# VHH binders against Citrate synthase (ctsA), part 5

Target 1, 373 residues: Citrate synthase (ctsA), of Heyndrickxia coagulans (Weizmannia coagulans) (p27660)
Amino acid sequence: MVNTNQFIPGLEGVIASETKISFLDTVNSEIVIKGYDLLALSKTKGYLDIVHLLLEGTIPNEAEKQHLEETLKQEYDVPDEIIQVLSLLPKTAHPMDALRTGVSVLASFDTELLNREHSTNLKRAYQLLGKIPNIVANSYHILHSEEPVQPLQDLSYSANFLYMITGKKPTELEEKIFDRSLVLYSEHELPNSTFTARVIASTLSDLYGALTGAVASLKGHLHGGANEAVMEMLQDAQTVEGFKHLLHDKLSKKEKIMGFGHRVYMKKMDPRAAMMKEALKELSAVNGDDLLLQMCEAGEQIMREEKGLFPNLDYYAAPVYWKLGIPIPLYTPIFFSSRTVGLCAHVMEQHENNRIFRPRVLYTGARNLRVED

## First folded at step 1 (VHH)

Design e15 (framework vhh_etentamig_d1)
Fold by ESMFold2-Fast, scan of step 1:
Structure e15 (fold): chain B 373 residues (1-373), chain A 124 residues (1-124)
Amino acid sequence: as target 1 above (373 residues)
Amino acid sequence: EVQLLESGGGLVQPGGSLRLSCAASGFTFSSYAMSWVRQAPGKGPEWVSGISGSGGYTYYADSVKGRFTISRDNSKNTLYLQMNSLRAEDTAVYYCAKGSRPLFYGTKSYFDYRGQGTLVTVSS
């Protein structure tokens, strides 16, 4: 019997799963990743350190990190048939739909698709981590009738991702900043896309199917697209005064302003946002243009003074991605690319201690209607 | 074949105004961000201004902000730069430049093509 008094809209506050992967500690204002503080990790560790931690269980030593780099390099190329499928999409296709199509098609190339053993899922996770950046970057180029940019074996994982997007080898500073953004987006307990992946995985479906569902979830504007929305606001505003006017107009209309507020960091700026703000300062100094920094600082002041709201990661990640030369439509696909490691960890954890999700409903519709003959 | 043809340059006194034009052909003009880049005698190229494919977003170098206005007419495949309050240091050859990717907005975008240029000389 289902207790109807226990209906919780949106499952708000409901503990739906057990996990050892991550935790949003609202009491201590900490994001926990496999027992480590994410902020502490982000100061000294790169994305591949997080990949090893989430998939292999430990922070890698130098030999383990080198082995991981070589493993991922073997997975950079996507089958030619996937490029052909992407080339058949309408040129107006949404980048998230192109990404979902590419991830879905990858399943058809897996000869062990029904195998749920840990070692087989781990190989799939590395395949997805290697190929998703290529699908993200080159589906965008294909949709714009541009030549695909092939990955280079002498670049790091993050430098290669930027290279495939921009067509230019990134500087050491650009690589470091982009890599840190991938660390900061890598994992975050149980947002809608991660829950969707776990729900799909709970049927003993495959990793590709779970990630395909996660892409579909993240495309929804209530979940994904906040970093794109922030940069779109900055583009619309063009100037410091324009941004002040834009924010005032949205506040007067009682519209939600994207890039502000966080479940853990409710009384201060998200420390991840502070790291991206420092990155924006560094990039602005190098290229001699601090307009986006000035605009963001003005908006930060307005929101603090008028609403008591503080920047989240998306607020400062957006202008950083702009400075790195990344097209706005790729911001959410890049977010997904970063989160791929967390999603794979969750799907594998779900498979290893599985129980299918079987919720019930509180029925509020008509009853006992008769069929008329 | 992509072609960009600049015009409208000339001799102007300090404080004067000029309007530069760039006629574009060989690509879907409205799908690409466009920029103006200048090169003063004995100096390297300097990015001046950029405009999105739709014309909805415009960007300027600090040296020209408030004085120059970039615009485009997609029905005529033409890019413009309205230059006001000209200074001696604005003397340069001005080049029309096509962005390498559609929907990519940026102040210092990668350029596939540059036109032949049009000379602007600010002198008394």
Scores: ipSAE 0.000, ipTM 0.160, lowest interface PAE 17.7, mean pLDDT 86

Design e16 (framework vhh_etentamig_d1)
Fold by ESMFold2-Fast, scan of step 1:
Structure e16 (fold): chain B 373 residues (1-373), chain A 124 residues (1-124)
Amino acid sequence: as target 1 above (373 residues)
Amino acid sequence: EVQLLESGGGLVQPGGSLRLSCAASGFTFSRYAMSWVRQAPGKGPEWVSGISSSGGYTYYADSVKGRFTISRDNSKNTLYLQMNSLRAEDTAVYYCAKDTRYLFGSWTKPFDYRGQGTLVTVSS
């Protein structure tokens, strides 16, 4: 019998799965990725190091990293039929809906779609990692009636992703900062999108279906879009005093302020946010313009003093992406692109030790209604 | 204009070997993945093999794994297919293709920039 008296709203605090992938250690203030501290990894390792760690189980040596980069370069090409489907979307389509459409259609081109073997799923994961940046960048260009930007084989994975978005080859600093943002967004235990992917995977459904569900989840305002909302607030404010006024106005109306608060880091700044704040300082120094940094620091002070709330990763990632020349509507698609590796790792882990999620409900509606004769 | 010129086909007995070549021009060869695609009499086109832009990674259809070897020379803008242990079922026109789209043992049709082809006949 199922115990219907143990209803926990939103599953808050419920341990829904076992995992070896990642852990949010609030006691030691660590984000653990396959046994490593993510922040320590982010200082010396790049996104492809995290990809190899999450999908192959180890930090790569130089030869393994070169092999991985070449493997991903061969996966940048997207089937022409997918570009045709994206071209049929109305120009007002949401970028997350365009991304979801592209990911969903990819399933139709997989001739081994029913195969759940680890090696086959691993090949799918690399294919998705290669193709999703292209879908993100060029679906945006298609929706804006702009020419697609073709990937360049002589750029790193992260530099090429940024290149496809902006049409400009990034500087070494821009590449380093963008790559680090992908590291920091790559994995975070069991947020809604990861749980959604695991729920779908628990039916032994395919990796494309699981990721399609994860895109849909991340589109939701309560999960994704916070980075876009932060940059929209900064853009609306224009100045330090404007941003102070905007925040005080929202606080007086008891409106939620995006970019603040974290379920785990309730009494301190998200350590990933601190890393992106450092990146914002570096970018500001290069062009001699620290206005966004000053605005963000003023907002950080107000929220700490008035609400006891601290910046999350989205708060500082948003102005970093702005400084990198990235259009605001692509911030959440980029978040998803980064998280694709973590999502793939979770789906594969779910398939390897599977039990279908089949919860019950506490029924509160009408009963015994009769169909009239 | 992208140009691909295949050569090396001919008549060969079962169990024999042939090496196909494809001379590429009109694009930066070293930046593109390349493939071999074949079309047998009375059948649709079949992707045979693919190679990364660097030449470091190769992919094969199950029908040719262990028998065929794809390679490239970026300094000469040339793609190769070494075909060993040839079977009657390998009889086809072989085409060189730019930017083949490969998904886990299947492929989408190559771009319209495939070459004119070279005939391979395995008989007697």
Scores: ipSAE 0.000, ipTM 0.125, lowest interface PAE 20.4, mean pLDDT 85

Design e17 (framework vhh_etentamig_d1)
Fold by ESMFold2-Fast, scan of step 1:
Structure e17 (fold): chain B 373 residues (1-373), chain A 124 residues (1-124)
Amino acid sequence: as target 1 above (373 residues)
Amino acid sequence: EVQLLESGGGLVQPGGSLRLSCAASGFTFSSYAMSWVRQAPGKGPEWVSGISGSGGKTYYADSVKGRFTISRDNSKNTLYLQMNSLRAEDTAVYYCAKRVYTYSGKTYYEFDYRGQGTLVTVSS
């Protein structure tokens, strides 16, 4: 019998799945990815190294990385019908809804949709990794009545993604910084979107359906949108003094300030945030404009002193994406694009050792009401 | 290097008119849509009006439609906003901006792609 002692609101702290993919190690303050510390990976490895690690099980050698690069390049094209569907959306559409629509429509082009074999799902994962950046970048252009930007064959995966968004070939510095951000957002144990993907996958539904649900989950402001919210605050404030005032006003009203706090890094700045702060310094030096850096440092000081809270990845990723020329509405879609590899790994793991999720409820409503006509 | 410089703001009585100008340099002006965005004290930015690169298409927020007219002179690299029948709620700093986008009722623009702004105060 289910009773109040068995009800855990939000499943907080409940171990809902077994996984070999990732682990939030709060004891050692590590984010573990397939046995490796994510910070150690981010210092020397790029996004495609993480893709190979999560989908193939190992860090790639030179030949394996070259093969992966060629595989993804073949998947950049999006069917014309998907571009047509996106063009039918109202121009006021949310970019996350455009992304969800595009991912959902991709399922209809898969002739083996009911096949759950590992090799078939792996092929789908590469198709999604190749096509999602195109859907993200060009759905935005379509919603603004701009021409789609086609990928260039001589650019890396991350450089092409940034190129499709901005219409400009990124510098080596911009490419390196953007690629690192994709590494840092790639995987994070069992947040709501990953759990949603696993729940959908547990019915033996397809990878596209699982990711469609994950997009819907990440759109929710309690899960995604923190990086967008940070940049919105910075833009509304416009000055260092304005940002200090905005933060003090929010604190006086007991409002949550986005971009602060982490499950693993509770007593210090998230080291991923520190990497993005260094990236912001480097980008600021290029144009001699450090306004965003000064604003963020002032906010960091206020939150540390008044709340004992420290920046998370979103806090410094937001101004970095701004400096890279990325429109604010694309920040959460880019987060999803990065997380696509982790989501695919989780769905494939779920299919390979499946058990449908079937929870029960504690019923607190009326009973035994009579029906009399 | 994109540079945008607004002018024409000031104090005006309700019902009055002002014409704002924005001088643009550092890019091919005629190739880009341009917008006017305003920010009232203590509020976020509000998109007011937009115009296509050629000037052939114009767009207005419901709050200003019928009262404001956006125009451009591509030979002078200048954007204009003619503001008629001004109301107290039109009081704001007005910015011209290049890469403006609206999403879920919010207006966004790049700091480096907007001007310094011109203050419009409508009061008696």
Scores: ipSAE 0.000, ipTM 0.316, lowest interface PAE 13.2, mean pLDDT 86

Design e18 (framework vhh_etentamig_d1)
Fold by ESMFold2-Fast, scan of step 1:
Structure e18 (fold): chain B 373 residues (1-373), chain A 127 residues (1-127)
Amino acid sequence: as target 1 above (373 residues)
Amino acid sequence: EVQLLESGGGLVQPGGSLRLSCAASGFTFSNYAMSWVRQAPGKGPEWVSGISYSGGSTYYADSVKGRFTISRDNSKNTLYLQMNSLRAEDTAVYYCAKELYRSGTWSPKGYYYMDVRGQGTLVTVSS
C-alpha cells in the first residue's frame, strides 16, 4: 500500500486517466482528436464526420456518412412518456434541469440496460445523439407553453436541430455555421463534465447515468454557462459604448469577465474563436447589421489592453447563436448536445479498460472524541 | 398564422402627435417582446422602440427618446406607439415587429430576431 500523503486541490494538473480520444497539446498549441488537429477537421469536415471518427474510429466516406445520417434520423423520436414528464415540470424550470430529467428518464426505456458490451453501448450513443437535440429544443417549447416542433426527414442533423429550436428552416449559410460550432464544441480532453462521466462509468453504471451526471456538472457556474453570460452582457449593454462601460465597470470591481482565456491559447485568440468571429462577420454582412461585431471587437480590444486576455470560443459563439435566432437559455444545452459524442466515447473507453475511482481524504477535523455514558 | 396589422398613420404638421396601433393575432402575444421599426424613402430600416413581453421594460432609439412612448395591452393583443413633437425626419413607413423566439426580453436591436412584420402604416410630417 502506498503511504504518500499529497493533497492537490481540485486535482489541478493531476493525470487522472489514460485516453486515446483527445489531447490538449499546450506545447504545440493544438487540440488533438483521435490523432487529427481539430482546426484542420473543422475546415473541411462536419459534425457527422466527428461523430463517426469518435464512435467508429475513422473519418467516414460518403456511403458511411449517409448510413450514419439515416441511423440518427431513426433515433429522433422521443417516447411520448418523456414529453409527458417534461410537461409536468414547473414553467420556471432551468433548461439544463429539463435536459437532465429527459436524459435520466431515457434509461428506463432501455430493455438491455444491464448490457455493457461495446456494440450495445454504441447503439445507446446513437440513440442519445438522435434524441438529445429533440429534448433540448422541445423541452424549451414545452416550458414556454408552445407546441413541440417535430423534426423533418429532408433536413440534415444540424439543420433539424436548428429547425426544432427556431421553427424556421435554416439557410445553407446558417446550417454550415451552426454545424461548425458543433464540431468546435465536440471534444476537449478532460473538463469537469467529462471527468464526472468517467467517474460514474467507472462503477460500470450505464451511459444514461454517466451523461445525466455530466449535465449536472455542466450546469455548475464554474464549468458551464460562459456563452450564455457573454450574450447576456451584450444584451444588457445594447451599444458599443454601453459594452465598453459594462466591461470597465466589471474590471474596476475585479469581476471575472466570461469569454476570455484558454488553457492552450494563452497569448493569442483561440483559433476556434477566430472561426466564429468570421461566421459573425458573414451573418452580419447578410442582414446588413454589424452592431454585435462592433461591440465584440471593442470588448476584445479592452481585454487585450487592460488584462492581456484574448477571446475564447464562447466569446464569439454567443453572438453567432444570437444571430441564428437561438434563445440564450439554450446555449449551454446546445454545448452539451455537441459534447454528447465525446462523452459517449469517454464512457465506452472507461468501460473497456475500467478501474473504479476511489480517492482518499486528508482529514483535518477533530479526533479521539469519546462518547460518555 | 401570425398576423400583424398596423394603423394610425397619416399626414401631420411638425410639432404634432400621432398614435400608432398594431393588432396582433395567431400567437400568444403576451409571451413575445415587440418592436417598432421605420423605413424612410430611399433609406434602410431603422429600429425605433422595443417593449418586453410584460410591458415592464421599454427601450428607445436616441433619435426618438423623450418624444415617443411604446406601450402594450396584452388583454387586447395590441401594441401602441405614441409619437409627440413630430419632426420632418420622422417621415417613414412604420412597421410592427415580433421577436423570432420566446426570449421574453428585449435584444440590442429588436429587429435582430424579428421574423414577422406587417405591411406598415405611413407617417408623413410636413407643413
Scores: ipSAE 0.000, ipTM 0.147, lowest interface PAE 20.1, mean pLDDT 86

Design j01 (framework vhh_5j56_2)
Fold by ESMFold2-Fast, scan of step 1:
Structure j01 (fold): chain B 373 residues (1-373), chain A 128 residues (1-128)
Amino acid sequence: as target 1 above (373 residues)
Amino acid sequence: QVQLVESGGGLVQPGGSLRLSCVASGFTFSRYSSYAIGWFRQAPGKEREGLSSISGSSGGSTSYSDSVKGRFTISRDNAKNTVYLQMNSLKPEDTAVYYCAAGRTYYSKLTPSAYDYWGQGTQVTVSS
C-alpha cells in the first residue's frame, strides 16, 4: 500500500509495478532472472540462453537455441533509410542520440504497429535484438565517416556484434568474455530506463517508442555512462600512482566515484564485477599487459579502505571493453543493446496486464493570480 | 575488375513494357555487400538521369525518381548476381541509353557521382 497524500521524492522504495521477470533479492544477495540466479546462469549459459528465457519463458534446448540463432540472423539488416538518417547527423552527435534516432525511425517501418498481441510483440522483440547491434556499431562508423561493417554468416550473435564494432573477427576468448558481459547486463528489475519503458508502454504505445524512451533515460548521467566514466578516469590517470592521486583528489572534493556501490551488494564486491575482473586477468595474461588490472586493484583498495565501497559491474566491465578494442563512446550503447531483451520482456508484460501510470503532485506554486482586463 | 553487363533493351511501342537485366561480376551482390546498383539513362543532348537504385546493405532498400515512380520497379536476384528494372507504361520520353552502375554506398542513391563502375549501356527506343 502507498500513501496517496504523501510526497515521496524519486519514488524511493515505492513498489511501482508487479513483475515475474526479475527481482533484486537484497536478503539473499541475489539477482533473480525468471526464477534463476543470474550468477548461476552466467557460469554455463550464454546471451541467447538469456534471450530465450526472458522472451519464451524457458532455458532453450539445443534445437530451440539453433532456431533462435537463425531467427536473429534474419533480423540483422536495417532499412537503408535509417543509415541515410544517421548520415545526416552532425559528426559530433552523441552515440546514445544516434542510437535513439535509429530505434525511433524503426517504428515507421512496422506495418502492424498497433497490434499488441503477444506473438506480434515477440516478433518485434527479435527484430529489435537483431537490428540494435547493427545500429550501435554502424552509427559509430557513419559518425566517423567510415564504411558500415556487415555481419558475417559464420559468426555467433555476440561475435558478430563485436566484429561489427571492431572490424576484426574476435578470438574464442574475446567472444566468450564479450558474450558473458551481455549476460551480466541483460536485466536488473526496475532501474529508471526500465521504469520509463513501462510508463510509455502503459499508454499502450508501441515497443519502439518504449525503447526510444529507455535510450533517452539511459543517456542521463545519474543512470547511464558509469562504465564510460570509469574508463575515462583510467585513461586520464595513465598509471597506478596517477589513478591513486585522481581518486584521492575526487574524494577530497566529495565527488562521486563511478563504478562503486550496488543496491544488492553493499558489503562486498558485486559478483558480476568479480567475473569481469577475472576476464580482465585472462585478457591481460594473453597480451602480457596488466597495467589496467593493477590500476583497478589499487582503486578497489582505496575505495574499500576510505569509504567502505566495493566495485560494481561497470568498474571491471570498462577495462574489459577497452581490452576488447571497443571505443569508449560505445560502452553505454552496448549496455543498452544487452538490456534490450529485458526491456522488451517488461514492455510485453506491461501490455498484457496494463494500467496507465497517472501520478499526482504536491503543488507548491502561486494560486489565484489575476489576468488583467 | 568490377564489370556490369546490361541486357533486355530494344524497340517497344508506347504503353508497352521491357525488363532490363544487369549482371555483375568482380563482386557479390548480397545482403552483406557494400555495393548498391543504380539504373540511369541518358538521351542525346541531356544530362545522365538517375531512375532507380537498390542497396545491398539493408536487404532491399529502393529509391525512384519522380519521372518513373509507379511505372518502373527495381528488384534483385542475389543467387544470379543480377539486378532487374521492370519498365511498364513506357512513353516516347523514356527513349534513351540505359546504364546500370555500381558504387560502394550503403544507401540507395540516384546521383551519378556516387557510382564508380558503369556498364556499356543498352538502347531503349519507345516509338510507334
Scores: ipSAE 0.000, ipTM 0.120, lowest interface PAE 18.7, mean pLDDT 86

Design j02 (framework vhh_5j56_2)
Fold by ESMFold2-Fast, scan of step 1:
Structure j02 (fold): chain B 373 residues (1-373), chain A 128 residues (1-128)
Amino acid sequence: as target 1 above (373 residues)
Amino acid sequence: QVQLVESGGGLVQPGGSLRLSCVASGFTFSYGSSYAIGWFRQAPGKEREGLSSISGSKGGSTSYSDSVKGRFTISRDNAKNTVYLQMNSLKPEDTAVYYCAADRLGWYSTKPRDYDYWGQGTQVTVSS
């Protein structure tokens, strides 16, 4: 339990909030989402099922899911002023900073910004879920001086997101794989970005401000960017032997290798990673190129044998996103887009049973210094 | 619209050096960019061959074909949105039109088919 008389660095292991949203069950090796096992959900449910579960409290029936699809389709467009603001950014801007800028500017278009009622926040959550994919995809195109890709009303939520990124309508397989990746990234108890969102929300600040802070948190290398780093290692290695050499070199220098280790799945491969590994196999079969799969399997074996470490979701999501035609700088923005539903659920829960976070410090600096007159 | 413009070609004596520049417009090189830029050449009556590539990733990984390894060096200046090819110890067989090309997915391949956007080329002639 929380001990108010003791300094705990990084709040490691401190129970900072109560939640009904999700739980990392380290005893049973389970990620719980509103009472359901995430792995069980991921086998038969899509991202919109998770959206309905997290925001409305239940898995949707067919009519509820259709209504949710139509609600989100009405929110795909962003104000033209957002596109103009993004166009003013230097072309060297980081994609996560462009995303943060876009999310932040959305607050200025909300005429009910001071209203904290559940129904108003729920409407905001759907607006953010609809608009963030557009901001992610088209901020990237703008930073590359490319034409924005307008959303299509005849595509599903996940197919439309992938379409806006690639400019190409995805196949059924590509859509299914991408949608599943969004399910697997959707929620994870209290990582730094979720805690940041709750801290901001605890002041009764707005949902846009809370999510802006979460983007800033996720940009940090100790929190986000692991999937990008994995793909960058694979590019640097280029071959199976190159990747083996790269990993042995990093291990000899005692460097941390991204894509390995998980708080819940400490003694085995993250089952979410196993699902993305199967997706990589399916995509590799379609194009007759299994090089990335072979490289990843070789790295998996080295890390298991030399360090007793196992792949996490980022390790196999990275080459899957590569095979889907997604630019590497968008991997962390896509992760944030997926997590937007969880973040919205946490902010709304915080507002509904609020207490402002007001910690204290252990002062270790100088005292009683004299001012010379 | 993505466009690549090569410059720095010309006539040079065997054993000489040239530096080619490739200025990109329609997109920006940035730390962590998914774009890769490659240098290619085509001599009269021959197929286009890859020479070198540089990743847009944070590592800036490079690749070289065996024919130029140790003689040519690829580099980038993200502030100028430019990729360079430093060519040393030039030989008569290096005579060709030199092209720069961009791969949107950032894989630093030396295969021409992996590249989506191409410059118009710059002539390099190595002769006595």
Scores: ipSAE 0.000, ipTM 0.370, lowest interface PAE 11.4, mean pLDDT 87

Design j03 (framework vhh_5j56_2)
Fold by ESMFold2-Fast, scan of step 1:
Structure j03 (fold): chain B 373 residues (1-373), chain A 129 residues (1-129)
Amino acid sequence: as target 1 above (373 residues)
Amino acid sequence: QVQLVESGGGLVQPGGSLRLSCVASGFTFSKYGSYAIGWFRQAPGKEREGLSSISGSYGGSTSYSDSVKGRFTISRDNAKNTVYLQMNSLKPEDTAVYYCAASKRPYSLYWNEADYDYWGQGTQVTVSS
């Protein structure tokens, strides 16, 4: 007799952990980060403010922010062996696989790997935050047979990340927009990658192992890659009329259209998406080309009118990243880089109040088969 | 290793037409392209002027300076890895050396000369009266 009363496919709606880090408030349409509204934070605070909030517990004052900036600058370089390992990968390697390889190899350089003390994990989190942008940017250059771009000590964290990707010092506007995108992607309660990191951490495994698992999870197209898929649709369409045709064709075939729908913002545009739409308008004005904006606005209207669906963050982040000069294959690696701070916070919280995850199964297979020799 | 080779310049009468070609090597035009191409010109004793740009991906979004808008058309042939500048209704003021340039950023515009990393040697266009 199979009891299906306790089986919840995909754990949908199941409360699997307790956390003080973040909350998706569907009743008040709010994303809470350590007690603050993420949207309120994104208007006046930068990515390093979010890093300090998630890892140290408070929004930094000027002295704390300067100390954090100096700490991260010491961590921008990666061991030469990481570059060597990345150089051994076939040139057809996926950027997410290169990132996973780099994060995994970093564990071997940690002399305190077995130490789970909060202060040691905090140092480890800063090392990962400093080094992951370098791995993301330079794995791409290596896979394209280009020389690695060395980090610059005179650039901010976000400006340096964008510089390593593009080879060009960003303008103040480009830096501001890119930094804000990192704030908006930084944390989101318990998606699959965060849950994977907590599951691995629950064995008292290390932070590198937990993040390696999170990269593997995020590579899956049901979790990550939505921003890449949005930009691919825009590229395939090429024009406003082409995009309208593409969307109507997908809708007639009952295909899912990437970049639409959100668990919290089901009846309106995600306010994070609205911020990236404004960024796209600003970049379009400076660039003198609003084609991507016009295409996205046409798609937004079709989806609202025909399906009652609204843009999520990925829908407008994709064309923003495009206009910042970022290659499409780096969109998911950048998303992971942003989320690294949230993942580190969750792993440390799991270690500090740990209980190993040990679920059971509903067995539906054969029983009592006899072995006859 | 990125190389750009311009061709199609020459002498033309006012009101005439020329088509410039820019053949690229060391990168590929595709849906996942990584390079924008711009057309620039420089007349003796004047600063270099940006004319038009086409993105390295996304069907090739195009932009034009006011001095050439409606007269010049930029296009690409991905199979030939070539960008074209069709120049119509040429004026004596269009006399210059014409350069194509490539940017590592796929969305670089004609007025942002500093965005362009690789430059061709140029092709002379002379519009006589």
Scores: ipSAE 0.000, ipTM 0.330, lowest interface PAE 12.9, mean pLDDT 87

